# Designs tried in a protein design chat: VHH binders against DegV domain-containing protein DR_1903. Part 3

Target 1, 288 residues: DegV domain-containing protein DR_1903, of Deinococcus radiodurans (q9rt62)
Amino acid sequence: MIAVTTESTADILPLQLGYSGIHLLPVPLGHQGQVYSERELPPDQLVNLIRTTGEPARTLAIDDEVVARTFEAALQGSKSGRLVHVASGSRFTPHFEVAARVAGQFGVRVQVIDGGTVSYALGVQALHAAHLADQGADFGQIARALAELRERTLLTFAVESLDFLRVNGRIGNVAAFIGNWLGLRPLLAVEAGEVVSKARVRGQAAAVRTLLSATHQFQHQTGETLRLYCGHTIGGEGAAEQLQGQLQAVYRDLPAPLHPLGSGLTANVGPGVVAVLAFPRRFGLGHA

## First folded at step 1 (VHH)

Design K3 (framework vhh_8k46_1)
Fold by ESMFold2-Fast, scan of step 1:
Structure K3 (fold): chain B 288 residues (1-288), chain A 126 residues (1-126)
Amino acid sequence: as target 1 above (288 residues)
Amino acid sequence: AVQLQASGGGFVQPGGSLRLSCAASGFTFSSYAMGWFRQAPGKEREFVSAISGSGGSTYYADSVKGRFTISRDNSKNTVYLQMNSLRAEDTATYYCAADSRPYYSGSWYAEEYDYWGQGTQVTVSS
């Protein structure tokens, strides 16, 4: 069976790591010249650190040595001697290019896939890859399935400020929208491996309504039963709960669980974020 | 080591009330979400309620919403489930569980919880 790796910023649950056997590349955090693991700065502490110092935190590039060590460990546990690594989108982070470069040292044993996304949308790709690997799928089958999943995934979110994306260099095509427009919240989406601006809305209720509308439109476009997640960073919990309630009122028999977002993503999007992640239920996540 | 001890179960007539308690030790209690699940004989384990580490977020299964209230006292390392207007269908062994992730809001999925209490039996009859 092919082993699967992805990044600690994929926001995969510890129990899901246990079920899937996925190995994580640790993404380091930087703040005022100090380097931390995500374990050393859980989201609450990270947000408090940013607020008390007035200084932003950043996600940092992973050292080649750390990537090589992680690939070696994952391959040691692979009975097939093969590994697929699902990297965050190459337009968002340096992690794809580092992983692809290091994978060259392993020849055909390690294949790196550009996940074209971040956070639990990336995590879902890794979980689906592990599910397919358990069923005997090869590299080509996994790559094709992940490309289809990527094309059929909705990831839309409301941020309080674009400053966090700007500081981390992940502002992309929304660079023209740097800063807040007097009480307006940017609504962003991940489309074709890029951050895209979708709307500018006033207040939490409008942000939640826009996320609900995007989910409705996506459901109509796909025509499939969806799996739904309500993501949030610290301070976004109330908005995420409101979104969950409204989604469950519309999609009664369908869970829409809250999915707390980790420190790596929080450093990049800031506190107070609410997100919807949706994709067709047929993309199995194994025991997850 | 993490330990969770559930208590407060018993026999009660339909329409009655019970309060379940779950005493926690071995971890920083206020940093972890807590959940209540139940399992009736011959049935699958089902979600009942969950509460975030701070107590700011609560979740309820549709079958118990408006009747049950989850709360926590972080100074006592205890989570509670106040059960009102009990029905025969509420008869089950009730389990408390701690989320495996610090600083997360909780979940209605049993697989997201690593730490489980021994359970406390609730019987609503006659």
Scores: ipSAE 0.000, ipTM 0.130, lowest interface PAE 17.9, mean pLDDT 84

Design K4 (framework vhh_8k46_1)
Fold by ESMFold2-Fast, scan of step 1:
Parts: structure tokens; C-alpha cells; sequence
Structure K4 (fold): chain B 288 residues (1-288), chain A 122 residues (1-122)
């Protein structure tokens, strides 16, 4: 009943957008004074552009007017005349603040939730919200369910370099890991709305083993059957395939699909990233 | 000051070979990745090849893989691009590039030197 919006950087797949009815706020990309949509600059072209120019790309703030138009369009499609917006973590981006400010113009019709995360972990919250809305859930029920999902989500990933997070101003608490350690890959996690440092390991095999270990520990802590995703940016495909194979060897009856990560996330974490996203299977993404 | 001097370009017929050189100064050469980029008239600059600081890793654009070879001599502060089986489509100004100090062994570059023109025609 309630319409759902989130950001284009939530890495929701086109098929999932089609059946969920989720509307996306477009997050613009900036590179050398030019502004792109994610459609204009898909991940392979983004990485090529960064390589050819030697300049990093950045995600930019969303204009208030674009947010207002997106909310209006979503509300027109709402059976209840109500909308929930699931924003990327307020500590990661300005998008929560912009959405909350614009939502004030709509009174009780628009509620904004701080998703406390990014990328497909945010996308999963939006998809779960859409699923609950389709079942007739109200704002309070959706907000409580998403808070529970946030507390029971593992998002951990290996980057080639911290410089992409640093250049975009998202280095936060991982600044302590800055150093000239050749061949070491930082392992990071999203916890309590922040990027945190977990380890620094040598090589792809060690990174994959650490992600697998984190998944095992998380499964043991939750005691629940998990839904698993192997995320990657351009150049991280091989590592993601290795992670998938190892996860499927352990969790034989559970798919661990490869999930390509979009340009907005790639601008912030760089190419060559491999990630695991895990949460209890009971958090449904729809029955399509 | 960082300086990169590319040389070795010229006129060749299709199927010919050229070796480009890039002499570097003003930074600790072995600590930075080096790359080659090219720009054809009316086109954007495109990546050609890169080599890690140690020389242990090399990377190539699909359009040049198997035909071009990147190498470096850290004792001479020089990076090279051996270009074989040249095609008309390889006609461009070729630039060597210094890797960004922020990106370590990455493919990202923050300084370009003077280019060297390569023309492949019959």
C-alpha cells in the first residue's frame, strides 16, 4: 500500500525494480567538472574513465527539486497516499538530510528512514519495505522491521585501496588503516552506520578466506539460515566467483548469487572490490 | 618537480613496430605504477597499458593485448612500450603517465608528460 523510494546507489537490479515498484532518487556522478547519471556512466565505463584520466569520480548531492519530484511521482502511484523513503546512512552521505528536509513539505505523507548503510544492504532494506507495504504494513511496522534487519545484516568487503573512500570523504574510522603496505588489502565492514576496519590481508585468497570466515561467524551468531550475496566492482569478478564457490560448498542448499555493484559505489570504494552481504532469509524480498 | 619525457614515435606502415620510451625524474620511480595512454584526433584519451612499481604486474587494454608489451627499467627510471603489428587505428599521440601517490599499485594516474606522435599509414 505504502510507496517506497530509495537511491540509485542502492544497487537494486532492474528486474527487482520492475516487480517491487520502488522509485529511485538518482544520485549524480561527478568527474572533471562533468555530471553524469549512472545510466550515462555504467561501472565499466566509469573505471575506464578513471584509468584514462587519472582522476577519481565522486557521488554528488541530490537536488531538493529532484527529491520533491520523485516523492510526488511515488505518491501518485501510492494506494494509501503514503510513502516511505529509505536513505543511505546519514554518516555516509548527505542524502538522508536532503530527503528529511524535503519530506517536511509533505507532512505525515512521507516518512524518511536512516538506512545506516549503503549499496545493496540499503537495497535489501528498500525491497523488504516494499514487500511489507504490499502485505499492508504501516510506517511503524516497516520502520521496526528495517531496524531489526539492520541489526542482523553482515556487510563486509575487501578494497584494493582506501584512497577512493578518502577522496570521497568517506574514510571515517578506517583512517587508522592508512599506510604503505604493498600487496595488503584492507578488509572493512559497515557497523552501526559507519565503515570500520576489520583486517589487512595479503592477496585475493586471504581476502576471500576472511570474508568466508566472517560469514561463518555471523551465521553462528544469528543461528538462522542466511540469504547470501557475493558483491563485486569491476575487476573483483574473480574474487567474487571464488567466494561464491566457497560459500556454496559450505551452504549447499543456498544460492550465493554474484551481485554487480553500481557506479556510485564503485566511485566510493574503487575497482577490484569483493564483498559479502548476508542477512536472515526470513527478511523477504518479495514473492515475484 | 615531476618530469616525464616520452619519445620513440614516428611514421610506420601497417604491420610495423615501434618502441616508445618514457624518461622519468622528480620522484622515487620504483615506488609508482607507470602507464601509457593515447589520444587520437577528435577522441578522448584512452588507456593502453600499465605496469606496477616493481614490474611484477602488467595490464593491457583489450585492443592492444598480444601486440603491445609494457616494461620498465627502474635503474634507468624509464618505462617502455613495445608496439608490434601496428594498425591504422593505433594512430595517436601517446602519453606516459605516473601513478597517483594515493593509489599505490593501482591503475590510476595523476601526471602526464609530453606526448609522442605515432602515425600508422600506408
Amino acid sequence: as target 1 above (288 residues)
Amino acid sequence: AVQLQASGGGFVQPGGSLRLSCAASGFTFSSYAMGWFRQAPGKEREFVSAISGSGGSTYYADSVKGRFTISRDNSKNTVYLQMNSLRAEDTATYYCAKGSPWYGDSYYFDYWGQGTQVTVSS
Scores: ipSAE 0.000, ipTM 0.123, lowest interface PAE 18.6, mean pLDDT 83

Design K5 (framework vhh_8k46_1)
Fold by ESMFold2-Fast, scan of step 1:
Structure K5 (fold): chain B 288 residues (1-288), chain A 122 residues (1-122)
Amino acid sequence: as target 1 above (288 residues)
Amino acid sequence: AVQLQASGGGFVQPGGSLRLSCAASGFTFSSYAMGWFRQAPGKEREFVSAISGSGGSTYYADSVKGRFTISRDNSKNTVYLQMNSLRAEDTATYYCARDLGYSSGWYPFDYWGQGTQVTVSS
């Protein structure tokens, strides 16, 4: 079967890594001239480090040698001698470009897909790719299925500040007026491989209501039964629990599990974030 | 094409008043929140005021609260900034901007109007 790799920032849970066989390409974290792995700096410690020093952390480019070693390790476990790598969106990170460049050294053995997204939306693509590979799908079938999943995925989230995205170069230069919107929380979405602004709201209740409304609109547009996730960074737990409760009140038969988001994403969006991830249930992830 | 045209600036003495106007075209005006920003020479652009699409909500920077009033006339596709009790520190080029709201885009404000200069000096 085709082996699958994606980034450590895809927020795949340890149990899911165990049953899927996915290998992670480690994305390094930088803070005050020091380089950390996500294991060395889990989300609670990352947030504490940022608060204690007053300095932001950043996700860094991956060295070509690390990418090559990750691909080699994954290929050793591949019975087909083939690997598909699902990279975070090329407009969000340099990781697609680096992975595609290094994959050239492996010829047809390694193929890289631009996932057009980040965080667990990327993780879901990798899990679906692993599920299809386990069923004997070839590269073309996997690529087409992931393109369909990407087009039918809702990822929307409320941030406390745009400063974290600015520092990491993810939203462009809006620094001149970041924080000038008198206590309003930006509501953002990932659409067509880009971060887009959807609304500005005051307070947690309004943010949760907007995420719920986006989910209702998406469900009507797709017409399919959805799989739902309530994502959060450190400090966003209460908002995520509120969102979960409201989703369960409307979609009683559908689980809407809380999904903790990792250090790489936390560095880019900050603490206090709440998110909804939704996609059609037919896109299997192997095991629930 | 989206167009925003700011006007109404000028020279005024401290304690005076000015009313700025921003005429909008090329989009459904009532569907977008509008904002005013200002930039003094050598300084960053700063937020001044914003108004929701319906006009039901207004927001002000602490430095202008109680002195400035934002309003809009959706029938005329125009947003206004009434500036009272002007101070030397209010001297800047004033810009109007269309907020993205539920619109897709990279910036929270996707179109900046041409600036109108406000000079407060004795």
Scores: ipSAE 0.000, ipTM 0.115, lowest interface PAE 19.5, mean pLDDT 83

Design K6 (framework vhh_8k46_1)
Fold by ESMFold2-Fast, scan of step 1:
Structure K6 (fold): chain B 288 residues (1-288), chain A 126 residues (1-126)
Amino acid sequence: as target 1 above (288 residues)
Amino acid sequence: AVQLQASGGGFVQPGGSLRLSCAASGFTFSSYAMGWFRQAPGKEREFVSAISGSGGSTYYADSVKGRFTISRDNSKNTVYLQMNSLRAEDTATYYCAADTGYYDSSGYYPAEYDYWGQGTQVTVSS
């Protein structure tokens, strides 16, 4: 079968890594000149570090050698001798370009896909790729399926501040919303491989209602039964629980599990974030 | 057979009111959320309003909040959209839709009932 790799910032759960066999390319974290892995600096400790020092944390570039070692390790576990790497969107990080360059050293054995997204939206692409690989799919079939999944994925989220995206250089198309006021929350979405601004709303209840409205519009646009996730960073738990309850009131008995977001994403979007991730149920994520 | 039939549209002057109805058949109506969507000529379809299966929760697009009210009568398998203070920009064909994302008793999601019907035309002009 084709082996699958993606980034440690894809927010895949340990149980999902266990059954999928996905290998993670570690994305390092930086804070005040010290380098951490995500395991060394989990989200609660990262947020505490930012709050106590007053200094932001950042995701850092990945060395070519780390990419090469990750690909070699994944290939040794591949019975077909082939690997697909699903990278975070090329407009969000340099990781796609680094992975594509290093993959050149492996010829046709390693193919790199631009995932056009981040966080668990990237993670579900990798999980779907692993599911298809387990079913005997080839590179072309996987690439086409992931392209379809990208076009049919909703990722919308509310942040407390744009400062975290700004200091990490990921502010891009949302720069016009810099200078947020206390109690106003920017509503953002990932569309066509870019972060776009959707609204600014006052308070948690308004943010949750906007995420619900976006989900309902998205379900109508796709015309399909959806799989739903309520993502959150540290401090966003209450908003995520409110979103979950309201999604389940509209979509009676449809699971909308809470999904904790990792340190890499927290460094880029900050604490207090609530997100909805939605995509058609038919995109399988494995045997659980 | 499953069907959704929207009705109640027509011509109205700005500031006027209309009540749209959507009659549903062929499925257990109270188990599904219902929504209203609209499409103006040359534009993509957009969300207008939604109501949960029980009627306990309602949702509105910002453009219609405070002017439109969604309701349902599960005994009649009908969802309604009361449209007040109508504006020229509300001119569109209005469609009702049943939410297909619900869990069934087997733990799998229903994959059916993607029906929009012909819709009902609303024209606000003076």
Scores: ipSAE 0.000, ipTM 0.091, lowest interface PAE 22.7, mean pLDDT 81

Design K7 (framework vhh_8k46_1)
Fold by ESMFold2-Fast, scan of step 1:
Structure K7 (fold): chain B 288 residues (1-288), chain A 122 residues (1-122)
Amino acid sequence: as target 1 above (288 residues)
Amino acid sequence: AVQLQASGGGFVQPGGSLRLSCAASGFTFSSYAMGWFRQAPGKEREFVSAISGSGGSTYYADSVKGRFTISRDNSKNTVYLQMNSLRAEDTATYYCAKEGYDFWSGYPSDYWGQGTQVTVSS
């Protein structure tokens, strides 16, 4: 069986790590010259630190040595002597380039896939890869399945402020929305490996309605039964619960579990975020 | 208000089986993951198993994987835990829990049912 690695910022929950066997590359957090792991600075403490100091936190590049150690540890647990690493999108972070460079030291044993996304959308790719590996899939089969999953994934979210993406250098194509504060919430999506602006809405109810509408359009486009997740950062719980209730009113018999987002993502998008993640249910996630 | 009622515990010999049930009310059942946790005498409460809202994904502690099976019936607002090949170390009070912020981190939710006692002894 092929081992699977991805990044700590993929927001895979500890329980999911336990059953999937996925190894994480730790993405370090920086704040006022100090470096933290996500474990050392969980989301509530991170938000409090940002509020008390008035300064944002950043995600930092992963050192080559840390990548090499992570690959070595994962390979030691691999019965096939093989590893697939699913990296955050190469247009979002330097992590794909670092992983690909280090993987060269391992020859054919390590294959790196550009996940083209971030957060739990990346996490579901890694979980799907682990599921397929457990079923005996090879590198080519995993790569093709993940490419299909990427094409059929909706990741849309509402932020309270664009400042967090800007400070981390991940504002991309939504830079034109900077400084438009007027009580509007930017609604963003990850499309073709980029953050794009979809709308600007006033208030939580409008943000939730827009996420619901995006999900409806996506379901119509795919024609498939979806897996749905309501992501949130600290302060976004109420909006996520509202989204969950409305999704289940529309998509009866489909669960829409709440998914807490970690410190790495919180540093990049800020508190108060609510997100919808959707993809066809045929993509299995770490279940046998 | 959230209410969770666990039942099905009892005394069994090593190698025996039990099926636990958790009847839930006060929330939209299919919207939330549900789980089982246990607390052995003199020990901390630990995670046993979890199931997603749809039942499409299940999770197990290494100590019970292959022996226990979690399932749910969303039409009846009920979660089940089928326990096979029981061992003395499975002796504990078993609690069902509703998904909360720390649920998936393996930490017990504040939404607990009354426990059901499982005793595995010769």
Scores: ipSAE 0.000, ipTM 0.190, lowest interface PAE 13.7, mean pLDDT 83

Design K8 (framework vhh_8k46_1)
Fold by ESMFold2-Fast, scan of step 1:
Parts: C-alpha cells; sequence; structure tokens
Structure K8 (fold): chain B 288 residues (1-288), chain A 124 residues (1-124)
C-alpha cells in the first residue's frame, strides 16, 4: 500500500483524514509580517483580521524541512515503502515545485503528481488516490486515474471580488485592472490548470443559477451520474444552501453536501464565495 | 512510434559546461512532461530534472539545482539541459524520457521512451 500526502489547502474534512490515512503538508498564512497556521487563524478570524487592518493575507511556501518531515512520517505508515504526493496545480502555487525538490532526497520512494487544481478538487484527487492505494493500485495506475479525474472534473465558483486573487498573484488570465464591480459577481472556473473567467452576473440568485446551468451542461456532456459538492467560504453559506436546494430538486436522490472551505483558500478568493464541484460518481473516495 | 534522441555529451574538465539536447518525434510534444535522468557506472538510474509540457514548471534534483537548467522549445520538439559548473560526480550516461502515461505528473520510475542516451565525462 502506497501512502498519500497532499496540502492543508485541499480542504479535506477531519473525518476523511481519519479513515483515509492521508497526511497533510501545512500551508502557512502570512499577514503583516507574521506567520500563522490555520489553527491559529481560522476563516472567521482571518476575515475579521483583513477587515480591521485593511491588509491582505497570503498563503506562503512550505519550508523544505516541513515537507521532508511530513514525507518521512507518511512513509512510516507505508507497507510498500512508497508515497505519492498530490500537489496543488503548479501554475497556481509554488507547492508542487517545493514537493518535487524535496522528493529528490527520497529517490523513487516519493513520487509527486501535479494536481492541476486547488481546494476540494485537489482533495478529491488525494482521496481517490488513497482509495486506489487501499485496493492495491501501483503508482502508474494512480497517476492514470487522477489524470482521468482531472479531465472529468467541474470546478466553478462565484467571487465577490477579484482583489483577493490579484493581491496573491493568482489572477493570471482574468483581465481585471480593478478587481471589483458593484453588484456584479465574477464567475470563474478552473480549466486546464488555470483560472478562467466565465461570466459576470448581478446578485446571488443569478450566480446560483449560473452554477446550476454549468452543472447541467457538464452532466449532459459526461452522460454519467455525478458526485456534487456545494463549496463556500465564510459568508457564502446562504448562496451554497440555495445552490444545494436547486441541485437536489433537479438531481433526485443525489446528495449535494455543503463543503466549508478553509483559511488558505479564503485568503486567495475572499469571503462570500459559492462553488460547485462535480465529477463522475465512479471515482470512489473510500468510505465517503 | 515515439522516438527520443539525446545528444550533446562529451568530455569536459571540472568547472566546464555542456548543453544536452533531446529531439522528440511521434507524439504531441507540448502535451507531455519531459525529464532527464542519468546513470553513473555501477549505480542505479537517477532523476536529474523535469519540465512540464507548457514549460511553465521545472524541477531539479538537489545535487544539480543552481547548476543545471532545463528548457524546451515546443516549436522544435526539443528539450534541453544546460549543465554549468560540472563536477566529477556528474559523469554518467544522460537519458531523456517522457511521462509514460501523459498525466502531467512526475512519477520518476514510470517515465518511458528513454532514447539512446548521451555520455558525459567530467575529468581532469
Amino acid sequence: as target 1 above (288 residues)
Amino acid sequence: AVQLQASGGGFVQPGGSLRLSCAASGFTFSSYAMGWFRQAPGKEREFVSAISGSGGSTYYADSVKGRFTISRDNSKNTVYLQMNSLRAEDTATYYCATDRYGSGSYLWDEYDYWGQGTQVTVSS
């Protein structure tokens, strides 16, 4: 059995960490020259800190020593003596480069996969890798399965402002010189390892309708039964609940659970975000 | 049929430089990650460097970081390894390889299409 690691910003739930055995690399948070863990700065406190100081928070690179210690700890639990690390997309964060550099110290024992995505879309890849490893899959089988999952994943979300992506240097191909429009919510998606702009809509109801429409289009294109998640940052709970209700009305007997997003992602996209994550149900997440 | 042809090796003194090239054919070059590996006499094959399909991400073994630079020209279907400040311990046959599964990942032991290799000898 191959051990699996990913990052704290993959937004995997504590219960899922418990049954999967996944080890997390802690992604540090920076604010006004001070460094925090997510435990020290949970999402509500993070948002309050940004509001009261007027200064942004950022996710920081993980120290090489922390990566090495995490890999060593994960390998202790690996009967095969092997580990796969599923990293956030190399075009989004420095984490893939850091993990690959440190993995060089371990030779063939540690392999690194570019997850090409972020947040729970990355978490789902790590959980699927752990599920396959538990079933006796080798590195090549895991890599192929994750590549297929990436190609068959919808991650679309509505933000209140592009300023959070801009100040963290992750606005990329989204061309907004000033990143906020009164009454308009940017609709973004993760496609081919990049953030792309899909629409600009007025109000929460229009944002929810657009996410629902994207899900319908995706389901029609795949022709498969989907797993659905309604992601949200702090302040986005109401929009996520509306999305959940509308998805459940259309997709009878399919759960569409709310999925809270952590401080690392909140620093990068801001409060008030609502997201849909969808992929074919055949990609197993273990005991979930 | 996938073909990889490594070239540019030779004899060089410590502190010298060499530029290796790997010419690729038979697949959509820009869609696959490329890697350089080496094998010294009496040792196992080891990872040296890798580059993503787009060229946006690069990776290096600790022993070569800061001395070697990987790059690619997708218009020429070629990947390069610029080797500076060469040391006796860099002596090896150098192989280029592509990600076996086209996954965009760096599973070092799953790279395939190793090509013929090119010998690099660093001695005084």
Scores: ipSAE 0.000, ipTM 0.152, lowest interface PAE 16.9, mean pLDDT 83

Design K9 (framework vhh_8k46_1)
Fold by ESMFold2-Fast, scan of step 1:
Structure K9 (fold): chain B 288 residues (1-288), chain A 122 residues (1-122)
Amino acid sequence: as target 1 above (288 residues)
Amino acid sequence: AVQLQASGGGFVQPGGSLRLSCAASGFTFSSYAMGWFRQAPGKEREFVSAISGSGGSTYYADSVKGRFTISRDNSKNTVYLQMNSLRAEDTATYYCAAERDWGLSYEEYDYWGQGTQVTVSS
């Protein structure tokens, strides 16, 4: 079977790592000159550190040697001697570029896919790849399926501030929005491998309503039954619970589980974030 | 050990051009974003320009946009700053810096070079 790797910032749950066999490429965290792993600085401690110091944290570049060790470890567990790596979007991070370069050392054994996204949207691509690999899919079949999943994925989220994206150098297309965010909460989406601005709203209730509207529009456009996730960073739990309740009232037959977001994403978007992730349920994630 | 060696500075008249180079060693160059910063006498260090590890993304301070161009050659472990239409206000010591991810503040950069002096005067 083809082994699967992705980044520690893909927000895959420990139980999901256990049954999928996915190996994580660790993305380091930086704060005030100190370097941490996700394990050393979990989300609650990271948010406390940001609040106490008044300084944002950031995700750092991955060294080639760390990528090579991760690929080697994953290949040792692969009966086929083959590996697919799903990287965060090349427009968001340098990680795809580093992974693709290192993969060259492994010839045809390692293939790298540009995931065009971040966080659990990247995580679901890796989980779907592992599901397909378990069913005997080859690299080409996996690549085509992930391309289809990317085109049929909604990732929309409300942030309290654009400063976290700005200081991490990941503000991109919403940089022009900085001058107009004061007093309003930005609603952002990931579209075509980029962060785009969708709305500016006042208050958490308005943010939740906008995420619901985006979900309803997406469901109407796809015409398919969805898998729904209510993502949150520390401080966003109440908004995520409100979103979950309202989604389950409309989509009565669909679970909409709360999904805690990790330190890597929290460093880039800050505390108090609420997000919706939606995609057609036919894209299986393996054994739940 | 990590080393960043900036060069290419000198004296130039207003309207002239200079190309700065920064040769890097001791780390995997293409995995690091590179930035140029400058510090004029009696002033704080300020951001000039940055380039991602691949060269696919670049940023410029408003004061230099349209006049300066940042580029890199990963095969030579070198980052460049092409400075055109130089002004007296561009007079400063120019520093190159490396960061494991990229940002626009000098406080975020991990490794720094010695700098190279640029003087624009008639």
Scores: ipSAE 0.000, ipTM 0.125, lowest interface PAE 18.1, mean pLDDT 84

Design L1 (framework vhh_lunsekimig_d3)
Fold by ESMFold2-Fast, scan of step 1:
Structure L1 (fold): chain B 288 residues (1-288), chain A 119 residues (1-119)
Amino acid sequence: as target 1 above (288 residues)
Amino acid sequence: EVQLVESGGGVVQPGGSLRLSCAASGFTFSSYALYWYRQAAGIERELIASITSGGSTNYVDSVKGRFTISRDNSENTMYLQMNSLRAEDTGLYYCAAYGSRYWGSEDYWGQGTLVTVSS
């Protein structure tokens, strides 16, 4: 079977890492000239640092040597001698370019896929790749399946402020909408490898209602039973619980679990974020 | 075409000073947070100084009080003033910029400039 790697910022849970065998490429965090791993600076401590210092945190480029060591470690566990790396979208981070460059040292043994997304949407691609690899899929089959999953994924979220994306250089197509929009929450989506603006709404209830509506529209357009996740950064727990309750009222018998988002994403989108991630249930993630 | 072009490196004696420059072109310089990284032989690249678009600065402890990062948005240039140089400061110095991702990968790196502190 083919080994699978992705980034520490893919927000894969420890339990899921345990059963999938996925190796993580560590994405460093920067704050006030200091460099941290995500384990050294968990989300609650990251938010406290930002609030107490008034200074933003950033995700940083991964060093080539770290990428090479991660690929070597993953290949040691690969029975086929092959590795698929699923990178965050090339328009969001430098990680795809770094991974692709380093992969050149490994010839055909390492293949890098541009995941076109971030956070648990990226994590889901890596988990699905691991599931397919466990079933004996080759690289071509995995690449095609991930391309299909990308096309059939909804990732939309409400932020408290665009400043976190701006400071980290991840603001993309929404840069024109930066401003002092007091009391309004931007609603954003990841589409075709870019962050796009969908709406600006007032308050938590309106944000949750808009995410629910987006999910309903997406379900109607796909015509398939969905797997649903309610993502949140620190401070977004209440909104995520509200979203979960409303989703489960509409989509009876679907779990819609809460999914905590890590420090890398928190640095880029800020605290108080609530998100919905949805994709067809047929894209298996292995265990649960 | 986006470029970061570094200059000002050289050989200097312990206790001496150097001023590094990073000239930027092809992007909206004033919107970017800017960074100086240092890489010594056999050691991973480390962040030593940063300056936000608003002008807030940060330094690793080993260079605080000796190094000063600054930016001139009118000239699209970032500087690193290095005083009281030590042998441990020897390395390749890279400037980097992180900003808007409207059109693709927009994290930019310079080519590096060599600083050698020796007698």
Scores: ipSAE 0.000, ipTM 0.116, lowest interface PAE 19.0, mean pLDDT 83

Design L10 (framework vhh_lunsekimig_d3)
Fold by ESMFold2-Fast, scan of step 1:
Formats: C-alpha cells, sequence, structure tokens
Structure L10 (fold): chain B 288 residues (1-288), chain A 121 residues (1-121)
C-alpha cells in the first residue's frame, strides 16, 4: 500500500472528504511580513485582516525541510515504504517543483505527480490516489488514472474580482481580461493546468445560471453519471446554496454546501466565490 | 466561421475624432456582450468600453465622456466613437465578444485581430 500526500490547499476538510490515510503539506500564508498557517488565519479572519490593513495576503512556497519532514512521516505509515505526492499544478504554484526536488532525497520511494489543478479538484485527485493505493495499485497505475481524471474534470467558478489572482501572480492568461467591468463577475475555469476566462455575468443569479449551464453542458459532453461538489469562499454562501438547490433538482445525490473553502484559496481568489466541481463517478474516492 | 473584423483605425491629431467598427459573423450577435480592449506599448491590455446584449454601457474613467460604444444588431456591428483624442489613446484596439446566457459557455471567447489608432501628427 502506497501512502498519499497532498497540500493543505487541496481543501479536503472543508468539503468533508475523507483523508484518514493522507498527510498534508502545510502551505504558509504571508501578510505584512508575518507568516501564518491556515489554521492560525481562518478565512473570516483572513478577509477581515485584508480589509482592515488594505494589504493583500499571499500563499508562500513550502520550505524544503517541511516537505522532507512530511514525506518522512508519511513513509513511516506506509507498509510498502512508498509514497505518491499529488502536487497543485506546476503552472499555478511552486509546490510541484519544491516537492520534486525534495523527493530526490528519497530515491524511488517517493513519486511526485503534477496535479494540474488546485483546491478541491486537487483534493479529489489525492483521494482517488488513496483509494487506488488501498486497492493495491502501483505508481504507474495511479499516475495514469489521475491523468484520465484530470482530462474528465470540470472545475469552474465565479469570482468577484481578478485582483486577488493578479496580486498573487496566479492570473496567467486571464490578465488579458483585467478591466473595469462594472457590475460584472468573471467566470473562470481550470483547463490544461491553467486558469482561463469563460464569461462575464451580472449578479449572483446570472453567475449561478452560468455555472448550472456549464455543468449541464459537461454532462452532455461526457455522457457519464457525474459526481458533483459545490464550493464557495466566505461571502459566497448564498450563491452556493442557490446553485446546489438547482443542481439537486437534476442531480439528486449532490451533498449540501459545506464550510467555506480554506484561507489559501481565499487569498488567491478572494471572498464571494462560488464554484462547481464535476467528474465521472467511476473515479472512486473510497467514501462514496 | 466566427469572425470579428475591426476597421476605422488610423492616424489623427490630438483633439481629433475616430469611429471604430467591429463587424461580426458566425454567431448570434444580439445575445452577446461586446467589448473594446486597448493595448498600448508597455501597458497590459485593458478593457475600455463594454455594451451588454440589453444595451447597457460601461467605460473606464480615462475615456468616460469622450468615447461612446454602441451596437446595431440588424447589421451585426459594434462601434466605438472616439472624441477629444489624446496621445495616451494610442494603441491597438481589439473587438471582443463573450457569451452570456447560452448553454454553450465552453466555446472560445471571440476576438478580432486589432486595429491601430495613432494620436500624433
Amino acid sequence: as target 1 above (288 residues)
Amino acid sequence: EVQLVESGGGVVQPGGSLRLSCAASGFTFSSYALYWYRQAAGIERELIASITSGGSTNYVDSVKGRFTISRDNSENTMYLQMNSLRAEDTGLYYCAAHPGYSYDFWGSDYWGQGTLVTVSS
């Protein structure tokens, strides 16, 4: 059985996804020269801190020592003496490169996979890896399954502002869409390891309708039974509940909206975000 | 094939006027929100004006009162009337269309090739 690790920003806990066999690399938060863990600065306090100081918060690179210590702890719990680490997309964060470098200290015992995504889409990959490892899968089988899952995953979300992605250096090719769009909310998606712009919509109801339409289109294109999750950052509760209500009318086994997504994601996308994650049910998570 | 074709760019002196046109084909023009973007040397591409399918308009502060965006759904054309032009208005002007409320939101955003506006003698 191969042990599995991923990052605290995979948002496994806010979505109430199981992780009893998964070790998390803590992603640090920086604000005004002070470093916090996500537990020290939960989303409501993070948003208040940004608003009262007028200064942005950033996710920071994980120290090599912290990565090595986490890998050692995970390997101690591994019956096979082997570990797969599922990293956030290399085009989004430095975490893949750091993890791959540190993994060199462990030879063949540690394999690092570029997850090509972030937040709960990364979390789902880690859970699927853990499920496959529990079923006796090897590194190659896990890597191939995660590659297929990535290609068949919808992650789309509406933000109130692109400023949070911009100040964190994670805006990528959507920088072309920065502008004074009075009253409009950008709708974004994660595709081929990067953030892309899909639409601009006016107000919460329009954002919810757009996400619902994207989900229906994805269902039509895949032709498979989907597993769905609605996510939100603090301030996005109403939109998430509305989206879930409308999705539950069509997809009857959708879980209820959960706690807000974590501070690492909130620092990068801002408050008031609502999102949908969808993928084929054949990708088992070991908990449903 | 989807096309957005800009025209009307050129050289004009400060204080002058230009009218840009964006002719669209290959999609349901009336259901799309339409945008003018500007890219100047050393500056990131910026949204300067927008018009919704319902006709509501928005402008960045630097062009408000000087530029007017409009659309003609019968001719599938969007316009930008540019008055009181300044040297800082020099740049490539791009027409763009983004889908609103259709079920095909995964289609690529539509962009023109750009038209050059130079405010100088």
Scores: ipSAE 0.000, ipTM 0.102, lowest interface PAE 21.0, mean pLDDT 80

